# Designs tried in a protein design chat: VH-VL binders against o27280. Part 340

Target 1, 266 residues: o27280
Amino acid sequence: MDSMNVPEVLEIKRIVEESESVKTFIFSWDFRREVRPGQFVMVWDFRDEKPMSVSLIDPVRSEIGISIRRVGEFTDRVHGLSEGDLLGIRGPYGRGFELMGRDILLVGGGIGMAPLAALADEATARGMRVDALVAARTADELLFLDRLEAAGVNISTCTDDGSCGFKGFAHERLLTLEENHDMAAVCGPEPMMFQVMRILDERDVPAQLSLERYMKCAVGICGQCCLDDTGFRVCAEGPVFWSQELSRVREFGRYRRDPAGRRVPW
Key: E = the ipSAE of ESMFold2; O = the ipSAE of OpenDDE; V2 = 0.75 times the mean of E and O plus 0.25 times the DockQ between their complexes.

## First folded at step 15 (VH-VL)

Design ca48 (framework fv_cemiplimab)
Fold by ESMFold2-Fast, scan of step 15:
Structure ca48 (fold): chain C 266 residues (1-266), chain A 118 residues (1-118), chain B 107 residues (1-107)
Amino acid sequence: as target 1 above (266 residues)
Amino acid sequence: EVQLLESGGVLVQPGGSLRLSCAASGFTFSDYGMTWVRQAPGKGLEWVSSISGSTEWIYFADSVKGRFTISRDNSKNTLYLQMNSLKGEDTAVYYCTRGDYSWPFDYWGQGTLVTVSS
Amino acid sequence: DIQMTQSPSSLSASVGDSITITCRASRKISNYLNWYQQKPGKAPNLLIYEASTLQSGVPSRFSGSGSGTDFTLTIRTLQPEDFATYYCQQSLSTPYTFGPGTVVDFR
């Protein structure tokens, strides 16, 4: 494309209701503008623009999907839209996941399963063996299980309340799973990712973790992401980071910062 | 500088309830997870529960799941442990300590003794 | 659960001795291991975290080593204030577990 920074106004082709609070919006996409799992787009509702991870990449149907959880004013407005309505989309942006080796592990928490679902599709299409650990507070919040199953992914689940699969947290479940992965990709709440990262480090499995709070930095909006304790330039390389890099970031998994620079604990 | 002060330990009957408190000072309370660790008389240390700075990430030992609740009030710099359905084996000194999944248990209070007996 | 074992359960030593305490995890925990000291009638104190990092203010005669499943705490030139019980604790995953403790008694 001549300009990747100008929003293209696209019609919502289809909406999939993933859960009570999550919808996937599907658009026709021109794949001359390549998009990879782990990348995001800026979604514009003609009032505000927010970064959203790409959760479906389907070159055969010429479609992309964007999964959005209802958490505030912007997402409430977008959830109120119907098939046929318009949204502005620009991108893709950011560093996507790298696939390495033959056997990979995906660990997703809540909406963090969205970019990992796109990665699972690519990995299985490449003939890779994919194990996915899908974590949520309750069974109703587990996302993309049917899609992962259809892709041939080996699925393990855990819920905090025990309503589906292992009763407990992702890192506790991970300890009971086999240790034969060439790489891992992790996306979800930072406390989950922090604890999962420790187990993957013990297993000497290189991991890539996607940090939602650093998506804006990848489009040149550099505020919070340029002010880490180590002086590390997270905005230049995000939202996907290697576990070895994140182990040096003092704030990772502990707290983030609001617009005023004040610490907000996890 | 960093200080933790537990209170609330008393004699209670089996099946009873009790709430322990831990007052923290000398650090930004909400930046740290907090933990309860107990020690039965003459025995070793046993982790009971941890809570993250925001209150959203909570973990319990299997021995207390469903009976104990951990909470905190960041505006009061106070950690709580609500103990219900108390059993004789819950008799212990309960220590408040700073730390959770992201930080070692680096500072400890002096402990408060809970005795569960008829 | 990750089970922690300590050896010996107790040892007798004199001031000036050098002693070692061992800790073993039932599975690999990398370097996610902490050491605590508890003096009689007192609360525990953190000595070492991440297997070998000395906590600020802790005397240099204390040192930790090991990785994976086997860890050691060494106290060189034992002082009177070092007579205490020592606990290891794994920090890899919940539920966090402590070793049963090693009592260091005056001989």
Scores: ipSAE 0.818, ipTM 0.918, lowest interface PAE 0.9, mean pLDDT 90

Design ca49 (framework fv_cemiplimab)
Fold by ESMFold2-Fast, scan of step 15:
Structure ca49 (fold): chain C 266 residues (1-266), chain A 118 residues (1-118), chain B 107 residues (1-107)
Amino acid sequence: as target 1 above (266 residues)
Amino acid sequence: EVQLLESGGVLVQPGGSLRLSCAASGFTFSDYGMTWVRQAPGKGLEWVSSISGSAEWIYFADSVKGRFTISRDNSKNTLYLQMNSLKGEDTAVYYCTRGDYSWPFDYWGQGTLVTVSS
Amino acid sequence: DIQMTQSPSSLSASVGDSITITCRASRKISNYLNWYQQKPGKAPNLLIYEASTLQSGVPSRFSGSGSGTDFTLTIRTLQPEDFATYYCQQSLSTPYTFGPGTVVDFR
C-alpha cells in the first residue's frame, strides 16, 4: 500500500456535469503511476482533503476523471471550481476490482456508479459481456447511462419512485434479471449492497463490493474500520472486498462508526 | 429484557386515518431496524413495512404503498405507523417487531387491534 | 413477489409425537428462511432463522433444515405448549412474505 505523500497540484482540464449534484473533474495523468478501477485518490482543495473514487481511466488521452457529489462544505467548494483551476491530487490508493471470467454484472447505486463506470470501460476493453443495473432514488440521480451505452454495456435501470425503468429497489430489480454471471461488482449505499449481496450469494455469483468508509483505512488513516460485535476485524486494504469477507462483518449494511467509535445506523 | 409495546388500535371508519405507536425498551433502539406485521382476524401474518435504524431506508408492502408511512423517533425509542385512507381490508392486529433487511424479526410486541368498519 | 406455501395446512398430533412441517418458496431463496410459532391469542415468536439456526431460548426439540426452495421444521417429542400455528417467512428480498401457516392441534 502507498504511504502518505505530498499532493501534486494539477490543473482541471475539463469538467463534465453528470447531474445537478454530480460533476466529473478531468486531469492530465502520468500513467507511470498505474491506476486501476476501484482505486481512489485524495483530493485537496488547499484546506481539506477527501478520498474520491477514480471514475475515468483513459491512458490513450493520458487522463483520469474523478466524480464528486455535492454533499457538504468541501464538495460545495470543489463544485464551484472552473476549468483551469487547481486541485491537489495524491495517489492512487487502495485495492481495485479484479476481473475474472467472460461476463460481469455491475450493480451501482447513485454515486457508486462512478468507480463501476471505470470498471465497465476496462471489462468491455477486455471483451467481456457487461450487464449493468443502475439504481437511484429518482431518474435525475441515475448516473453514467450515456457513457455505459457508448461502451456497449447492457443497461437496466430502477428508481425508487418509478420515474425511470423498474419501480423499486436494486435488489428487487435484480430478482427479475438474468442469473448467469461469472462475477459481479457492487458499489452504492451499504443497505443496497447488503440486499444485493444476498441475491448474488443465492445465485453463487462471486461479488466484489466497494465500501467508501474503508478508503481511509487503505491510506493508513482509520476512523471507521472497527472490530465488529464478535471481535472480527475486516482487513484494512479496501475499499474493495469479496462478498464472503463481508458476510462475516456484523456491521455491514447496518451501522458504521464515527471518529469517537459511536455507532451510526444506516 | 427486550420489550415492545404497541398502542393506538381503535375502531375507525373507512377512509379514516390512525397512527400506531410502539414503545421499545431493553436494547439500543437505533442499532436495529424495525418492522410492522399485521394479522387479519383468523388469518395469517402479512408484512406491512420496515424501517432502518436511521429511518433512511424504508420498505412497504404493495397493499399499503401510498397510504401508510412508517417513522421512528430514536430519542424516544418509539416506532410509528401512520395509516391513511383506511379500508376494511386493513382490519387486523398490528404487531411491532425488531428487525429489517439485516436482522430477523426476533422480538414481537403483543399487538394492537385496528378495526375499519362503519 | 416470492410466494410461500406450507404443507399441511393443519395436522393433529398427540403429546410425544414427532411432526414435520414443510415450506416451499416459489423461487430459490438459499437459506434466507425463518420459522415462527404463534400460540392462540399471543404474538408470534421467532424459532429459527437462516433455515437451521435455533433462536436463543428455543428448546432443542425444534430443528430446521433445507435450502433453495424446500424447507422443513421438525418438532421432536411434542409437548403440550407446542400446539400452535407455525409460519415460515422468506428473508431474501422485499416484499417479505409469510407462508399461510400450519395449525398443529390435538388429536
Scores: ipSAE 0.822, ipTM 0.919, lowest interface PAE 0.9, mean pLDDT 90

Design ca5 (framework fv_cemiplimab)
Fold by ESMFold2-Fast, scan of step 15:
Structure ca5 (fold): chain C 266 residues (1-266), chain A 118 residues (1-118), chain B 107 residues (1-107)
Amino acid sequence: as target 1 above (266 residues)
Amino acid sequence: EVQLLESGGVLVQPGGSLRLSCAASGFTFSDYGMTWVRQAPGKGLEWVSSISGSGEWIYFADSVKGRFTISRDNSKNTLYLQMNSLKGEDTAVYYCTRGTYSWPFDYWGQGTLVTVSS
Amino acid sequence: DIQMTQSPSSLSASVGDSITITCRASRKISNYLNWYQQKPGKAPNLLIYEASTLQSGVPSRFSGSGSGTDFTLTIRTLQPEDFATYYCQQSLSTPYTFGPGTVVDFR
């Protein structure tokens, strides 16, 4: 329906190489279709369509950016494209992040920093104090540090191998960063998000977590998402969920399901 | 009936290597993270290592980092602990247990004794 | 690392007694605490998780309470099979840490 549910064929205006495995594709965007940090679009290469989070929202330049990590056949094909090439984009879809308070924490793992980079831009533009914990396997996989620094974000890093910042995992680093925040936004692999969520829960910091696997539910393909393992039906539109809801979901951080309904462990 | 059965514990000289196995049955193995917990003779419980259902998320106690490797074979319902550069302080009963960051350690095997002594 | 302590280190009790074991964390851990029972020569078994949720199959005479730093395990009307060592364990963050244990002996 209307322009939102029909793919628009858009020209790639710029490509930013974020790392060896991540590129940001920038497109002109008509902001009569609002887009908020935490929302996603469906990216169509004229063969397959995949959900991708919006990583740059720039109404002044009338541009959006979509950051894509090279992990399989679809993303390998998209990474092979050049400025001037075409992609189909439809959306935006899903529930975006909600900003509240004055001081916020962002916790991102790998490509999960992409939607959080867009959120950081909005929060700092609104005069909020932003702390970001950026986590990756190695220093070369830390994303958006220059963008966050340019925006005035206070950055902490951690790497599994200790090649940059704290040696260890995001939740272990977070445990040493004992500051009060009015809210947190978390995006990354579910095992990281689950463990970060527990620490934020202990601090009584309301947290919003972005779950990639629920992006299709937000476009209506899955109808109502049932997240409650206690036998109560909870209707929620992804990909962003509050931590209080996810604390009751037994599969969160443990496994997801493939298109055939088979369990895929984390 | 959930069952976990450890094997491989023997007497080993300091600096030696040993691989422990844990055979799981009675549940869908890949749906659960797994953990190794040890207990030195007459002492309390000490967490050693945890591994996620896929095997991609791995955590170690500082005392064993760089010396021990945890792995799993979901096709065989088996958890492993490869122990290298063994020290006297590694002498303990090693328990296999079901669970990790997202699930309590709810079922335990009977344990396998590793003795590191000259 | 989050350090766990237990009080008392040991206690003597008779069948029919009610006993209380305390566990303290070196920092706040919300309700992310588990209790385990270990009988002599046997593996531990889970009694309680998330501070107060009783594991399936565990008798109702066992109960857990507390949040933050201070936690309690209570056993009402102690039975012969309850003479064991009890451990608390924090599940907030790696490295996971256990308390030193409380030995419950027959008096």
Scores: ipSAE 0.778, ipTM 0.894, lowest interface PAE 1.1, mean pLDDT 89

Design ca50 (framework fv_cemiplimab; at its last look DockQ between E and O 0.84; V2 from the best seeds 0.00; counts 0 for: pae E 2.3 > 2)
Fold by ESMFold2-Fast, scan of step 15:
Structure ca50 (fold): chain C 266 residues (1-266), chain A 118 residues (1-118), chain B 107 residues (1-107)
Amino acid sequence: as target 1 above (266 residues)
Amino acid sequence: EVQLLESGGVLVQPGGSLRLSCAASGFTFSDYGMTWVRQAPGKGLEWVSSISGSGTWIYFADSVKGRFTISRDNSKNTLYLQMNSLKGEDTAVYYCTRGDYSWPFDYWGQGTLVTVSS
Amino acid sequence: DIQMTQSPSSLSASVGDSITITCRASRKISNYLNWYQQKPGKAPNLLIYEASTLQSGVPSRFSGSGSGTDFTLTIRTLQPEDFATYYCQQSLSTPYTFGPGTVVDFR
């Protein structure tokens, strides 16, 4: 009955290699079960389940895409799969991005560009002006540039090592870019998001930031998912939060928690 | 009580190398980013480098980029600054301070003097 | 880079005076500004962070104000231990930059 709480076994229709470490897995999807940019699904390889952001939402082709970075045992196994192989998909879950105004700035770091690529598609389809700042450690880790260009997005890049675009960090590059946007959406490592948020706050640009690390808590597999004194839980409030909400969270950008509740610094 | 103690400052020849250390106590070292700030004789304060709590996120002033390396050993509560290709302009008292992008530079050590001279 | 300037570069004052030091950023930095005091021969110490929040243990005669590009540090009823150099510092973005300092000398 296509309940979002029941895993559906889906065939991998296509695989797109985004980089040496990132692949997008594309599945047929029944859009009676709506998916919005910023939401995630649970991906089941018949051994483990992991949360993954939706990176492609295409109602015309009846497809969704899920971009996965190779970081450990689960993702290594999934990267070994081929077109025609099966994965379990459950969801979507979480609060997605909200669009408002006429122009939006996207700031993405590494795999954080995945949910922002889906958002760029929706914003462009809505007729918004979209500017994207794409950040990575090196040029070969910049993601979705061709897809963003094809969508008509105005792209700026930066790499830590200077191998493409501005040499430096996303927040340093942002200081040199146009200051007038109606809103922003940010996704990437928390230290990057923290520093970008400060610049957007200075500009009075309301921002939405996506916190991937809290997605496990949203499906009940993590017992330590409250944010500081706010008591927010990703299953009810996240993974997308407004900058005003995150400005109250002492942990944001500084440390996360392991399954035992111990602080793990960024 | 938060305490920071720098060491390693000496006279060194131009083009030489030197490693500074900062021993921290009185707080959970890994919960805080750390920073090096320097002050040339008779001049003001200049930010040199910052490192996040885990050591993963590192920032440098353009004047030292490519020559200096910042690192930390959380098991020993110690911050390091490896200085290579030293120039006369690097002559300064080097201060260790607690703080980075997410926290003000709220506690400072006594400083250690590095003199780069022939 | 965000450039910081301070005014005056130096001032002479007597115990009991009230003094004001100004700091200006070359671009808007919201309230991401800190003030430090450095006594002769000593390391700096944090007085104020986020433009107006007094650091624990700092006497209430110190106060900070301002936002955007213009900031002030005020010391009311100056005490002998307040003769020092004062620095502002922006914390909006790397590279972090300090003002050139204001020397407060005994008159």
Scores: ipSAE 0.827, ipTM 0.919, lowest interface PAE 0.9, mean pLDDT 90
Fold by ESMFold2, look of step 16:
Structure ca50 (fold): chain C 266 residues (1-266), chain A 118 residues (1-118), chain B 107 residues (1-107)
Amino acid sequence: as target 1 above (266 residues)
Amino acid sequence: EVQLLESGGVLVQPGGSLRLSCAASGFTFSDYGMTWVRQAPGKGLEWVSSISGSGTWIYFADSVKGRFTISRDNSKNTLYLQMNSLKGEDTAVYYCTRGDYSWPFDYWGQGTLVTVSS
Amino acid sequence: DIQMTQSPSSLSASVGDSITITCRASRKISNYLNWYQQKPGKAPNLLIYEASTLQSGVPSRFSGSGSGTDFTLTIRTLQPEDFATYYCQQSLSTPYTFGPGTVVDFR
């Protein structure tokens, strides 16, 4: 409770280079603080604090992994760290994915595959059949393919430039894939998720989608992560939402808000 | 009042290039995705390309992929279509319209005619 | 690609008539279907989006219905300004295909 809201300073145990722009930072973790796929942590580099999705949940080794894409000043600094260096971690926060049925479809774009990789581990451990559509701009940005294959996941790929798999967008590839899933989990760029959600809606596949919004408190008090129209707080009622919940949110897929609360287009 | 004004349509030889512009006013341009739709003389409407509000999400019809590029300058409220390797089948009125994957095409310019012939 | 068809290709009608135009998608598209009106020499105008929602400023004599693959545009009590070509357009997925159009002419 108190320790969840105060960053614990943890040592980076191991770093995995997932791509030229994505690293997974692995920490020892006391699983009395449960972590579920789709939940996030706030990562503090002693200057700034950002939400990051958990990509590895390993209670046997007492480890969590956090996958971080280099996209700006904060993530550049974190990518410059080495094993043994320190980061502050608080959390986990938010509502994770809920598994149901026997067959699950994962649709991940870029770094959005991170929480889905954790979900894939849980789904396969339960004996579910897991199909994954892994999307990126280019082949060398496709994430977690070897890990997913080793877990027995059936992988389809697409790249914007056609360098691997289907040339095109995730929603276009999805139209050509098997339709018979009990549920779907979607995470990636919000325009991708919007277009994928339309197809899943047409198929009557229950879908959970993980949103990314600016966060400050991460516990639902400050209002910085609120969605227009519904008042949903991404850090409290999300980041994982059912597609039914998002159908009431006009903001979804169309715009987001910056730290100052200004509308920003996709 | 939302206004969209296309310009740049002319007669061009096959294999040539042309850039169309669309000047937007009466709304916050960067808040909306934009689309080009074309119509060959006496024919129906054909979606050509869409671009998101920030300019980072771009989609093309197969018939123009690799030949056309779409861009926008949000500081000038202007949408562009760069057309290269033009063919006879590209002859059409080109409409600028407001909308993309997330919005229907709710406001349209009056179009600019591109003719591709020798 | 999702192919869109329209029926009829053209029709003749008088002021005051009620008419229907149908649109069919080559696969299910839920309610992701828009309708546009285009008068000769003019740009199209959005009439209806999401199959049945009227665009702001569109007269209530226009209505849309349907889901899945079959959709209908209905114009009740035709007015002189309604003689035009009508297009449906799917918005489920790229490419955002239009139907071939239905010409509504004076009788």
Scores: ipSAE 0.588, ipTM 0.842, lowest interface PAE 2.3, mean pLDDT 91
Fold by OpenDDE, look of step 16:
Structure ca50 (fold): chain C 266 residues (1-266), chain A 118 residues (1-118), chain B 107 residues (1-107)
Amino acid sequence: as target 1 above (266 residues)
Amino acid sequence: EVQLLESGGVLVQPGGSLRLSCAASGFTFSDYGMTWVRQAPGKGLEWVSSISGSGTWIYFADSVKGRFTISRDNSKNTLYLQMNSLKGEDTAVYYCTRGDYSWPFDYWGQGTLVTVSS
Amino acid sequence: DIQMTQSPSSLSASVGDSITITCRASRKISNYLNWYQQKPGKAPNLLIYEASTLQSGVPSRFSGSGSGTDFTLTIRTLQPEDFATYYCQQSLSTPYTFGPGTVVDFR
């Protein structure tokens, strides 16, 4: 078994409070182990293990960041941790984003901005022009705005309640934007991604979308993250997919499966 | 067999309120988004509102935003449309249909007539 | 909003005829277009989705084509039960909009 499959116990170097419900945990990282935006790691709190996207990749400081939203028992425990505490990290896993062209559009919703923030850093470092559409239910749930701005990203915001930026959903805001891009990266709720994907398709903009599914092994063995009809494993063939791949996935944007394998509607 | 049955359409005065119901059968109700479409007498079809399977994602036509609410009870296989501040232009047959942003409107109920008049 | 138009608004044909109805969108909508049939006093029925995919149970004499802004619905051998109004509908984005309809009556 590859050493990457063994959890490494790492000390929490720093904690950044992104919002009321989201924290970024920063760890020292040996960059001999390559990590790409869009890939995920398995986070182990010595009781349970959950997949989390990498939201920060800093080779200069030799650090990575993992942004975690408080949504359940596991994340409640993790959010209770302090700097200096320990977590198990194994990975990275999965297929990350590919960058192409000169102009890139990022469309993110809620915690979906986590991997996109990392992608934004890489894209800007490469001298790409980056536009980001950041969506959330309310203004206080908009993530990484200061970080994106500091990186030179052109930001457009939208909120369901209109508390910041465009009032409405991301796909609605996207329809009002006339600019075209060489590629797009999308991450957020699947209903958002589904509708955004169609708009990008109509505009002939190549798009990559990051999916979230229940993942147990992270190495393509257990099958818990298999997508219906295609058999794609989100942990192995994904979590980043091209729009052409997702067009073949019946369940995309329609439903997901819970840990028991039952269909759960969006 | 998929069946959708609307009810609640009656005569109501302008400014009044009304709640429509749609009883669904013949399929797993929660697996599908649902939509209301209306048709004024002698006119074409107009999309009114859609709701996802979980009820989390809701969309409205501008003509009814702020006045109408859409909801569903998956335990009862029922879709609802609460209509407030009704206007004469809201007079129409209201159809319940299966489908939303991710699915075409592949099954329709018989419709229920709402008449808004003094 | 995306506006949908149809042509013709009405047409008369005989049993056995082949007829074509056109639908145009005010902007490109790729293949995100559906066709519906509505008979007098009845609810609409889905005929075609995604511009060219035939809905299950719909006779093969119905076909759809087109992409971008221009779409067509063709009925190759018109049957007595095909007397109805036909609507196109874009499914690219909200608000979902319908064409004004095309009335098909028998000569």
Scores: ipSAE 0.915, ipTM 0.955, lowest interface PAE 0.5, mean pLDDT 96
ESMFold2 (binder alone), look of step 16: mean pLDDT 93; pTM 0.945

Design ca51 (framework fv_cemiplimab)
Fold by ESMFold2-Fast, scan of step 15:
Structure ca51 (fold): chain C 266 residues (1-266), chain A 118 residues (1-118), chain B 107 residues (1-107)
Amino acid sequence: as target 1 above (266 residues)
Amino acid sequence: EVQLLESGGVLVQPGGSLRLSCAASGFTFSDYGMTWVRQAPGKGLEWVSSISGSGQWIYFADSVKGRFTISRDNSKNTLYLQMNSLKGEDTAVYYCTRGDYSWPFDYWGQGTLVTVSS
Amino acid sequence: DIQMTQSPSSLSASVGDSITITCRASRKISNYLNWYQQKPGKAPNLLIYEASTLQSGVPSRFSGSGSGTDFTLTIRTLQPEDFATYYCQQSLSTPYTFGPGTVVDFR
């Protein structure tokens, strides 16, 4: 009866290969169920269920996209699927990004560009100026560059190995980008987000950061997605948090918890 | 009680290699990033390298990039610094310290002296 | 790179004096600034982090202030054990950089 708690079996309409390790799975979606950039869905392969960020929101085509990085058994199985195959989807869950002002900076690392790509679409549709800093370990791991360019986004890149754009880390590149922004949205590995947050704090730019944490359920009825220091539930109070909120969370950027409750360092 | 103990500092010839170790105790090692800081005789402090709790996020000073590698073994509570292509300018006391991008360098070992000379 | 400078490079003081050491960053670093003390032949120890937060176990006669580019370390009622070299360090971004140090000598 609560449709958000029961998976709907949907057909994979289209698969876009974003990189060797990342695919976007596109599904028909009934937009009477609101979906906002920054929200996630639970993806069920009829064996296991995992949270995935929504990376495409297209009400004109009545489609959503979910970008998935190949990182373990579940994602390996999902990557083996073809157009026409079925997946269970429930949601959306969590709080989306809030847009304010005229100028937004997006800072994404790896798969963290997925929810930011959806946000870029909404921000450009609202007439905002969008600057994106896209970071990855290597050039072949940079995601959504063509899509961002097509949307009119001003793109800067950096790679750890120097294979594309600035040689170095996102926070080091950001330090050389001195443009004023009304807000920022950040998504990627927590060590990147922590260091980017400090630079944005120095610039007095309000930032929203999206966290990926372990979750046993996405409806906020279990405590597995709680942040240790504040009691925030990522699935109920996140995954998107303001930088002022995260500055009070001692575990942010340092460690998270596995299904057994043990600390997993970054 | 937090304790850090460096070892491995010796006299090495220019172009040589050396591995430093730092044994940590008194805290959950994997919860903290770790850093190497060096000090040449009579000179100030110079940051060398930092490594995150998991070992996946690593940062180096430009003076050592491509020559030094930092690593850790969380099962042994040990931090390492592998130094290759050593130069006279690398002569310094090397300090192991707890901290990285997310935590101040709050506890320091006593240091281990590396001398690079023929 | 963010350059750190300290003033003075050295100072002479007597027990009971109140002294100040200044640190300047080449760009704004908010409050991401740490202070360290190093005695001859000893490892450094952390005194203050985030510009003004006193490290546990450090005597209250030590205090830090400042934000942006200009920072001050104050030692009130100087004790014999305070004769040491003091270093500031920015923690805004890699590469992390230290000031050149300020030597506090007995007058």
Scores: ipSAE 0.800, ipTM 0.909, lowest interface PAE 1.0, mean pLDDT 89

